VHH binders against LysM domain-containing GPI-anchored protein 2 (LYM2). Designs and how they scored, part 7

Target 1, 295 residues: LysM domain-containing GPI-anchored protein 2 (LYM2), of Arabidopsis thaliana (Mouse-ear cress) (o23006)
Amino acid sequence: QMTGNFNCSGSTSTCQSLVGYSSKNATTLRNIQTLFAVKNLRSILGANNLPLNTSRDQRVNPNQVVRVPIHCSCSNGTGVSNRDIEYTIKKDDILSFVATEIFGGLVTYEKISEVNKIPDPNKIEIGQKFWIPLPCSCDKLNGEDVVHYAHVVKLGSSLGEIAAQFGTDNTTLAQLNGIIGDSQLLADKPLDVPLKACSSSVRKDSLDAPLLLSNNSYVFTANNCVKCTCDALKNWTLSCQSSSEIKPSNWQTCPPFSQCDGALLNASCRQPRDCVYAGYSNQTIFTTASPACPD

## First folded at step 17 (VHH)

Design j4 (from m4 with D31N)
Fold by ESMFold2, fold request of step 20:
Structure j4 (fold): chain B 295 residues (1-295), chain A 119 residues (1-119)
Amino acid sequence: as target 1 above (295 residues)
Amino acid sequence: DVQLVESGGGLVQPGGSLRLSCVASGFTFSNYWMGWVRQAPGKGLEWVSDIYRGGSTDYADSVKGRFAISRDNAKNTLYLQMNRLKPEDTAVYYCAKANDEHVSPYDYAGQGTQVTVSS
């Protein structure tokens, strides 16, 4: 059943998740950034594989989908976006309009009312601020990390069309969303779509673990000192490189990129290995040899 | 440089209480939501709790009702009151600063303080 809630009951209780936003009206990247409380536009740019120099004023056409990354927290078996995403009530707003038109159907007014403990959803005042609980999940799929993507279903869609579009299958979509088939697929409601994530060598104790990146996207990590990209055409392997494109966020300068031991690269396997990004600590960017030797 | 310094850990019996503190410097503390994460030996980081700029809070299911996060913006200090502690709460607890990027929730954590819950 498409309830508007995504199941989130696994051992990982916070993560980065993704929503597909569109509006019936033209808008700009700046307006989307503000609506979703995204601190740096580059987070939206990376999720959509757009150049870093893309203008905040770039037009987004009606019904054009923009992928927006969100922070996900899981509680009581469901995942919602963190409380960073708020909406301030404007003249003539009602909650149902905010849910369907402002937030593109990603959330219901019932859910907004529930999480904000609104006694009467028909009696809201200009200037009130409400947390917008976007659906998300941090659950693994069949033991594998995925990027959970909230896809708002278009009228007339089928599970087969959605599965083909996003590189998954009907059975997986139906099972993940608690539905049997197309007869239970509801237009204008979010569907939990599991996007394949690039494999990563990031250590489990790094602040950016697990580093979940879907095809045709990039992200800056390690205080903006490392750029990572995910490309299905490169065997779904995360590619991370040192970067000076952006000023470090918590460091005065980027720390030295650690080197893989030459002996580890050359002597430990008869197959080629690369020196790859493995996460960071407060003052150190780690690397490791990958893949692991099967011997 | 950003600094986060945790304190208040120690050894406690099951059912006991501890109060953790984290003193922040090198950034405008009031502009960021803050959190606690923990790491048991040999395991990855586990989210514990967040507190937002407006004072709202969230908790992992495993600690809800037992832990209370709070902050004092005038003292640049984050707190975690831990009650009815269980052996499963044994970990190094880290104070963490919200990330300006969406690659992860946090982009900086302190050195941690050890909490050990055993009979």
Scores: ipSAE 0.714, ipTM 0.867, lowest interface PAE 1.1, mean pLDDT 89
Fold by OpenDDE, look of step 17:
Structure j4 (fold): chain B 295 residues (1-295), chain A 119 residues (1-119)
Amino acid sequence: as target 1 above (295 residues)
Amino acid sequence: DVQLVESGGGLVQPGGSLRLSCVASGFTFSNYWMGWVRQAPGKGLEWVSDIYRGGSTDYADSVKGRFAISRDNAKNTLYLQMNRLKPEDTAVYYCAKANDEHVSPYDYAGQGTQVTVSS
């Protein structure tokens, strides 16, 4: 595996992924939002399970990790963030500094240089805009959907420690990243970490498919008409509810949930199955019977 | 309300060409990257191509070198030039608006236009 590249060879060519951003200097959520071209702050808030009323000016301490959602695309076996994330060169900037300090080691100056076809990385000019290719993946892990998280490895870390921190195993991490073991683990480089996702009943033809949420996160989907949350304590099942917390986007009003497809009464269940969110299209919100029997 | 209206689909023979158009309204077109997705019979949505605000483009491996995405911001129109079409390109093609919420790549799609590639 090439340094700084995540493997992306699965059936899903585009998806949402996460990166762990840490700054050496104090910053704000606003600055992070701008840096990663996140249009709505709530995307960052949701990824970090922060209240919606969190201020954009909220201080982020040095070395504090903030999870940032990114759009991922797969091409030629590699996943990379979309081209909307750009950095404009400032006075006295060095490309290596941009990579290691501004973007917290999530990318290398070599990769930036490569994708932008920079002839000489040392000859950059003020005002130049460069695409920042962040590593990501849309691959399933052992047939299961996961949220890929770019974790910048700390000096002295081990695969075992990282695995324990994120609820996976060292073998999985090693395989996923194409390394044999700790001896090949590089500090200050991004590591592909698969985060377990809550199970979802979202249809494959839904605009938000696959809907992948990691533990302790939330998202607004269906044009802000539906809020989904993921909590491991709730059997790793995605909980989606109609929401009026945010004004609908793209729609004047939120459409009603459709009638549940399929039989809610199942002989195998003592009680009728719940009607759950199954995605959306155009101006329709889909529902389906829960695969699980209500308690 | 956001509107995306696709056109240009049809029946073509293998090796043929089509040009799809999508007219957008109800939002500031130039502020969003746009894309094309398609759905073949019995399959889910498949990403085809994206064009970003700055004009950069991306393509699925399956269409790379054959398809070309472009946009005219003055006309609020998205295009997809499809060359050297194959039977496996048969699908409903949807114009899609980028999602601001980072839940999925897109938050809105048009009604779609049918593309059928058959001898």
Scores: ipSAE 0.599, ipTM 0.827, lowest interface PAE 1.1, mean pLDDT 92
Fold by ESMFold2, look of step 19:
Structure j4 (fold): chain B 295 residues (1-295), chain A 119 residues (1-119)
Amino acid sequence: as target 1 above (295 residues)
Amino acid sequence: DVQLVESGGGLVQPGGSLRLSCVASGFTFSNYWMGWVRQAPGKGLEWVSDIYRGGSTDYADSVKGRFAISRDNAKNTLYLQMNRLKPEDTAVYYCAKANDEHVSPYDYAGQGTQVTVSS
């Protein structure tokens, strides 16, 4: 039913991924936030490079795509959104309508029925809550981290058009999804699209590791004390700086960045280095000198 | 301030069991899904399990069928029952709180409790 299976069999079992949501009816950012259980709208704003002061009531036009970040978990070789995303059945809903119209084709009614162990999909009651298993992946591509993006294929699309749209190539897209050509591309179904991620110096033991942003996006990390931006025009290098724009989420105050003590003064290093964000833990924001000195 | 305090770790022979506890404070515990992550020496953080507000659970393939996550919202406590322990389960285990932002699944973890599985 999907073009690819959103394979997720690598060593990373959870991650943040991205889906492309659109609706045939006008909606608002508030409604999308609620639909995908996104706690703070700024997560959607950052994924779409929208100003922080964007209204929750901003109109989203029919067929306009909004990128929505989701929590991905991998099980038995396949990635799906974690169980925090639920839908409450409303008057006149049937599962096929929920899948195609409400969730924009990002899931199938068969998958909703399967993961919720629904005994009779024709007997749906108002008020029932179902987990919505959105497709995702945490796998590296050729040893490199990517942002996996669930793209709902428009009727008449080609792999070449999709590859050009998202800055990848036809061969990579086909191989990732286990297909050989356009004849296997399923209209109105999700395709796994690997978005290039900005490079970062985040430590593998940081709570935000690996910190993966696609082009023209931003996030707040380290309990809202650090803002990171990905811009292809800045050599695909993650740009992170301290921020006081948002109240810290778990800390009373934002700790200072740790210093790159003697590392910037090391005369044996032949190349210029900066003190860059390297992640965080327990009241500490880490930094490191980057790039690493050659061996 | 948010606090997460893990306990219940120790040295156990292969095939043994341990039950980890995590006492939470500084936030409304029942409003957040919670998880366990672990770190083996020299490695990054590895996801173990999540439990959601509605009581559903999810597990990494490496622990599925052996570990059971649970929570007691009245006591602000998260648990991990670990059965049929293997040497590869040796790690520091961290209790983790769901992120309000979608940059990562968790935004706070405790100081951890050591689990060592060895003959």
Scores: ipSAE 0.753, ipTM 0.885, lowest interface PAE 1.0, mean pLDDT 89
Fold by OpenDDE, fold request of step 20:
Structure j4 (fold): chain B 295 residues (1-295), chain A 119 residues (1-119)
Amino acid sequence: as target 1 above (295 residues)
Amino acid sequence: DVQLVESGGGLVQPGGSLRLSCVASGFTFSNYWMGWVRQAPGKGLEWVSDIYRGGSTDYADSVKGRFAISRDNAKNTLYLQMNRLKPEDTAVYYCAKANDEHVSPYDYAGQGTQVTVSS
């Protein structure tokens, strides 16, 4: 059954995951950034494929869904967001309201109570800070990398509709969420939806490893010197380019991409392979030959 | 000269726990991703877990949910917490250092520490 918990088999695995946030009331990107403790607005912009010059004060309409990146950690078979997301109780707040309305049903008040060891959910006090444990996962799906997306189920929806919307299938959704079918689909609860990720050539020793990006999204990496995009129309391959759109962090200037070894580019393909982004260190940006041969 | 020294192995009953440690020297520990591999009697080397430079972790299916890899860069130490141990986990466990190349294998491994799970 849908418990609000996502399965995550790795005991201490960490990754980036996504949640779909919607509010009954109008809000702003700034408010969403604050609510979910997102350090950089560009993370939200990238997750939603919005222009970098998008205003923080941009209006988000009621019931509009915004994808929010979260840091995921797996423990005891379950994935939850890190303790970086906290909510401070305000006057007249009700914990159930915080769960269902403020956080758009992504979490239950029971789960909040559990992780914060709240003796009585009805006896919360103004000023108390609670960890908000959002559901997430770092698991692969059938050996393939995916980005887990917490989708709050709409009333009247079906697995088939959701599957079609996100490019998966009914069976996968059912299995992933431990349900047998539509009869066990619960409205206003988070559903674990696996989003296909673009293939990446990022090395394991890279500071941004693993780099997982879902379709129609972008991310800045390598101290803001590299912009990576994922587009299904480009064979689900991560496209990473040098970027000057954002000031570099930790570097005075962005280092150039290293040249790929010509021998590697010409190996085992009729046409030379592309030289692609392979990660970065504190000193430099790595490149490698693309694993795929050009058509 | 790269050195990796494992410790923490021993005899434990099924369902028990062990914590392995690996002290690294001779290189900048924080600049490399690290891993654990194991070799059971009569079997080949098996990958167990990796921890990347950014702190992300990866596990073999056989140990997922039971083992946890971590690192302390300040102490140049790699750890492997092993819970709910099974007889099939019996092996020599090796700490391994990755190289700067895109593809495995590891460049260096320690002498290993024996883990025996038996009733």
Scores: ipSAE 0.000, ipTM 0.203, lowest interface PAE 15.3, mean pLDDT 91

## First folded at step 19 (VHH)

Design zz1 (from z7 with D31N)
Fold by ESMFold2, fold request of step 20:
Structure zz1 (fold): chain B 295 residues (1-295), chain A 119 residues (1-119)
Amino acid sequence: as target 1 above (295 residues)
Amino acid sequence: DVQLVESGGGLVQPGGSLRLSCVASGFTFSNYWMGWVRQAPGKGLEWVSDIYSGGSTDYADSVKGRFAISRDNAKNTLYLQMNRLKPEDTAVYYCAKGNDEHVSPYDYAGQGTQVTVSS
C-alpha cells in the first residue's frame, strides 16, 4: 500500500532519514516529540530549522507538515525505522486508526501487524506496545548522498508538482519509486523523495558518517560539541562550527577543534582551501582542508 | 565519563568462531540500545548488529544467521558471538552506544578489538 518500496540495498545499511508528519487536528511539538520517541526536541527543531529556544508547546496547525528525523536500518533490500519508535495502545485505539490518524499515514496497519507479529489486528489491548516501522532509505541516488524523505502524498498531487516542491525532477522521483507516472501515485501514502544533501568532509570512519543534511536544517554532532548547518545559498556545502550551546553528551567538556595544518591550507592546488569539520572519534574532533586537491 | 572496552578479538581460521565482549561504564547501560560496528582496512565504518533495551536484535544482511548479539545488563556487558567466520569479516570491531540524537545511530565507540580471519 505504498507508492515506493523505500529500497535500501546499497552499502550503507544504517543512516539518518526523514519523515513528513502532519495531523488533521492541531497539535504541539511536544506531542510530535512523544509520538516519534524523540529524546531531544532539538532533533526536530534542527530538521525544521527552528531556533533552539522554540517551546515544546508551540502549536502545529492542522495539516502543517513537521519534518521528523528517524534512525533507519536496511534489511532485505528495504529500509524501516529502528525499533526505538514504539506506540502504546490507548483506550479505543484500533490499528488502522493508529496508522492513518495518529501516524499521519506514514505507516499501514498491515505493516504494524506484520512486524509485531500480531495474530489478530482487531484484538489489541490497552497498554500493548508496538514497534512503528516507518519507511526510510539509506541509498545513494546516482552516486550522490541524499536525504530520503517520506512524503505523504496529498490527493490530487502529481509527480511534477511534488518534484518541483522538493527540488528534484519527475524522472528521478519516478525511477526512485519504481513507477512510470501519476496513475501509480497513491494518495495518503508515503513517497520516497530524495532531498539534496549538503556536501560533507566527514571521514568515513566517523560515527556521524555519512553526515546527511538537507537544505534549511541543522544538527548537533560530535557529542553536541559541533553545530552543522546546510544552506543552499552556501553552495550546498555543510557549514560546521564548534558550539557550546548544549552540554556534551558523553564528554565532560568539548575537545578542541583540531587545527588545520598551514601546509595543508596553503598547498599549491590552484584553488583556495578552508579548514572544515571532518568528524570525530571518542575523544577528538577532526578537521581537514577542503576542497581536496585534484588528482 | 562514558567508557566502552572491547575484548576477545584475535586470529581465527575461516569457518571458526570468536566471542567479543564489551564492558560499559559511565552511563545507565540498560537504557540504551547498543551495537557493533566494524572497520576493514582502508574502509569506513560498517554496521554489524544492534540490540535494544528490551532485548530485540537486528543484523546486517552480511552477518545475519552467523552472528548473535546479546547483552547482560547486570554486568554492563555487550557480546557478539561470531560463527562461520569469513575472510571478509576481518576488521576492527567497535562496541557502540546508541545516540539520543538523530544525527547518527551511535554517539560513542570504544577503542576496538581486531578480528583477523585468515588461513
Scores: ipSAE 0.718, ipTM 0.877, lowest interface PAE 1.1, mean pLDDT 89
Fold by OpenDDE, look of step 19:
Structure zz1 (fold): chain B 295 residues (1-295), chain A 119 residues (1-119)
Amino acid sequence: as target 1 above (295 residues)
Amino acid sequence: DVQLVESGGGLVQPGGSLRLSCVASGFTFSNYWMGWVRQAPGKGLEWVSDIYSGGSTDYADSVKGRFAISRDNAKNTLYLQMNRLKPEDTAVYYCAKGNDEHVSPYDYAGQGTQVTVSS
């Protein structure tokens, strides 16, 4: 495995992933949005659990980490961000600088060079556009869905510290990244960190499957008709509600949630199960009985 | 309203070829990446191929070298040339619109067209 590559060999070939971006210099959410080709700011806001009315001009301090969602595609056992993330070479740019400084170490110049078939990384020209292959993964962890988070390792950090920070364990991190221990942990390189995801009842045939949300995040799905939130304090269960906060996309109006099967709601629980979001198709929002009995 | 209408599916023998088409309406086609996904019986949606607004393409490993995605922005049409078809390619194929939200790759899909590869 090449340095900076995340393994992606599972059954899911496309998904959403996260990268932790930090800049040495002060920046703005707008700049980050542009840099990572995020079309809607709310995607970044959701990933960081920020209010929808957050300004694009909100200052991001030096070394402040912002979680940025990316579209992940898996090919040949490796996951990379989609090809819409491009960087246009500017005057005096050096590819290594682009990798380490502009993209905060989330990618290497070697990888950029490789995927763009750059003959000589030292011979780049102003105005050239290069695909930025950010590392990501869609793999399950021990059969469970996780959100893969690209964490740029800080100098002096340990697997234990990182594991503790993100609610995982040393063994898992080591295994996931193909390293034995701290001696192989490389500073200023991305590490694949699995974030626990809220349980979801989204169907496999839904367009938003798998719906992967980490703790303290929200997303708008079903063409902005449904807002989903993930809160560990709520038993790591995805909470999806009808929403009118954003104008529907692709639909003129939000369709109502389908009715849950009463038989399913009343099955095997002292109290009726909750009717929960199960995905969408065409102009139908699906529902199903919650897998857990209500308290 | 967004509309995606697939066509071109059918029954073909192993090793055969099909060309799928998808006509898009209700949005600025050229501004979006588009893709094909498929659903085989009893399985979930599987990614097949993407074509980005800039024209770059990507393919699932299972179809690399056999399938070719293309688009005609003037006609608002997406294509999928499928060559050397295999029985495992049997599925309903959906044209899918790229998602502006980072929830999933796509936010809208057509009704689908059936592709059956069988001897």
Scores: ipSAE 0.830, ipTM 0.919, lowest interface PAE 0.6, mean pLDDT 94
Fold by OpenDDE, fold request of step 20:
Structure zz1 (fold): chain B 295 residues (1-295), chain A 119 residues (1-119)
Amino acid sequence: as target 1 above (295 residues)
Amino acid sequence: DVQLVESGGGLVQPGGSLRLSCVASGFTFSNYWMGWVRQAPGKGLEWVSDIYSGGSTDYADSVKGRFAISRDNAKNTLYLQMNRLKPEDTAVYYCAKGNDEHVSPYDYAGQGTQVTVSS
């Protein structure tokens, strides 16, 4: 049954996930950024493949869905957003309203109450800060990398329709969410939708591992020195390039990509290989030859 | 430049304790969540614990109840108290700075300190 919890087995304990946020009322990217504690707007822009020069004051229409990236952690078989997303209770707030309307049904007031150990959800006070536990997952799907996307189910929708919309199948959706079919699909509840991710050559010892990007998205990694994009039309291969679009964080200057010329000359490989981004550490950007040589 | 310098690692017997420290510089320490990650031989990075700017903490299931993360903002120092250590805790432990970009939890880590748990 749909419980609002996404399964996370723990093979990968932390990752980036997405939630689909929509409001019944018009809002702005700035408001969404604030609501979900996104430090840099470009994180939202990248998730939605919007230009970097997009205004924070850009209008978001009623019922328009914006993909919001979240930090995901797995614990006890369940994935949940990190404790950085908090909501401060305002005058006349009702916890159920906060869950269903302010956060667009991505979470329940019961879950908020549980994780914050609220004795009585009807007795909340102005100024109280509550952790908002959004559903997420870091699990692979049948051994393949996916970006888990929390989709709030629309009334009257079917698994088949949702599957078609996001490029998966109804059986996968049903299994992933522990439901048998449309009869158990609940409107206004979050559904775990696996988005196909571009293949990545990022090493497991890199700080940005796993690097999971869904179709038509981009991110800045390696302290903003590398821009990665995912495009299905480019064989679902992650494209990462050196970038000067954003000032480097933590580094004075962007280090050069490591050389991988030696690996490119491997005669055992059937096809030409490229030197591709493989992660970073300290002040070193790693590269590797791709694709891998067949065994 | 941002710097994170870990210390406190060493060799201990199973059931023993260690306290790791990490001194941060080059950024406003108090504004960031901080964490510990570790890398065991032949494995990738594993998340261990987080402490947020507000002081809330979180732990991986593998260390919950045994490890305690804390911070002293006045000293720009992050701590990890490790109790009831197990051989499987053997790893290089890294202090990590929270990432302002939603590409990963952390964007910078120190050189690490070796923790070895062996009888």
Scores: ipSAE 0.909, ipTM 0.954, lowest interface PAE 0.5, mean pLDDT 94
Fold by ESMFold2, look of step 19:
Structure zz1 (fold): chain B 295 residues (1-295), chain A 119 residues (1-119)
Amino acid sequence: as target 1 above (295 residues)
Amino acid sequence: DVQLVESGGGLVQPGGSLRLSCVASGFTFSNYWMGWVRQAPGKGLEWVSDIYSGGSTDYADSVKGRFAISRDNAKNTLYLQMNRLKPEDTAVYYCAKGNDEHVSPYDYAGQGTQVTVSS
């Protein structure tokens, strides 16, 4: 159950997930970006709540954890990273070293060998490219969306310690991972940790749906025209604003936010309502009135 | 400007086949992974299939073995061959461009093409 396979059997078959990466050797954000095939460093910066102008060459100390977002897809009850994460074999590599030292224990050499159909893991050649199947999940927890985080268990950890660290509880963590207690925790292996996500008003038909951010993170969405942040101190509500900080992708200029219907904003609800980001289409950034009026 | 134009949808009886096409422009097509997503009436978007720059493919469980994604980089065109169609395949099918950001798998989709499977 601690073999690095996360359950993913719910109705959602693709999502964005997180892994916690560390290396025994000093490295840089640039090297981590390359290792995980992350096109824009800002995806890593946002996941770690780092300033947008952070240098690619910023040192990452040995055993320092960096959160890396990954694309997750689910098949046959299991979630793995999609096929864009590949590793090119270098001189003197063996698969067990790649799994433990290069990828920080997030995968096993057996899993790398299995998904790449490697006939002899001791006879790999320089220049071969292998898909790296990082564990992930898109499943809801008790009907609610969560951000699944692959946490590599430190030697001597307990479920209680991990639960306290990530704001969950022993029972939830054990059930999610199919274990009954600390005796089944394996050091240096990934554990599926459900991070609470900020609530959002994003429409189900938006390309960024479901827009799930964990605490103390940010993303750029809607072709870089909208910046969203998640802050537990703001009642776990996703805060999204128009942004001109980076050039739009796919659009020449950012469209204006669609105006909320004045009747919806001024409806006789007991609570005041704001016009908030609700996703986007090819031509339009949507808004809606929030909070919803109870029926 | 990025543009994705789908075609090839229509009305088909259960067990039939359709081939969808998507012509891309405004970006270097061969550098991006591409996918198909679909939306059934009253539902959200559902992932169907991806094809990566190197040509590897992946499929949702519901279509695996029945659908085949392919691309022609010389023509900037993405394809979806759909065989053994079922009524639950009824949806608008969207061609989607892989996202350089990790907020979502895709950052642009076409206007879609309707596929209706009914007897």
Scores: ipSAE 0.733, ipTM 0.876, lowest interface PAE 1.0, mean pLDDT 89

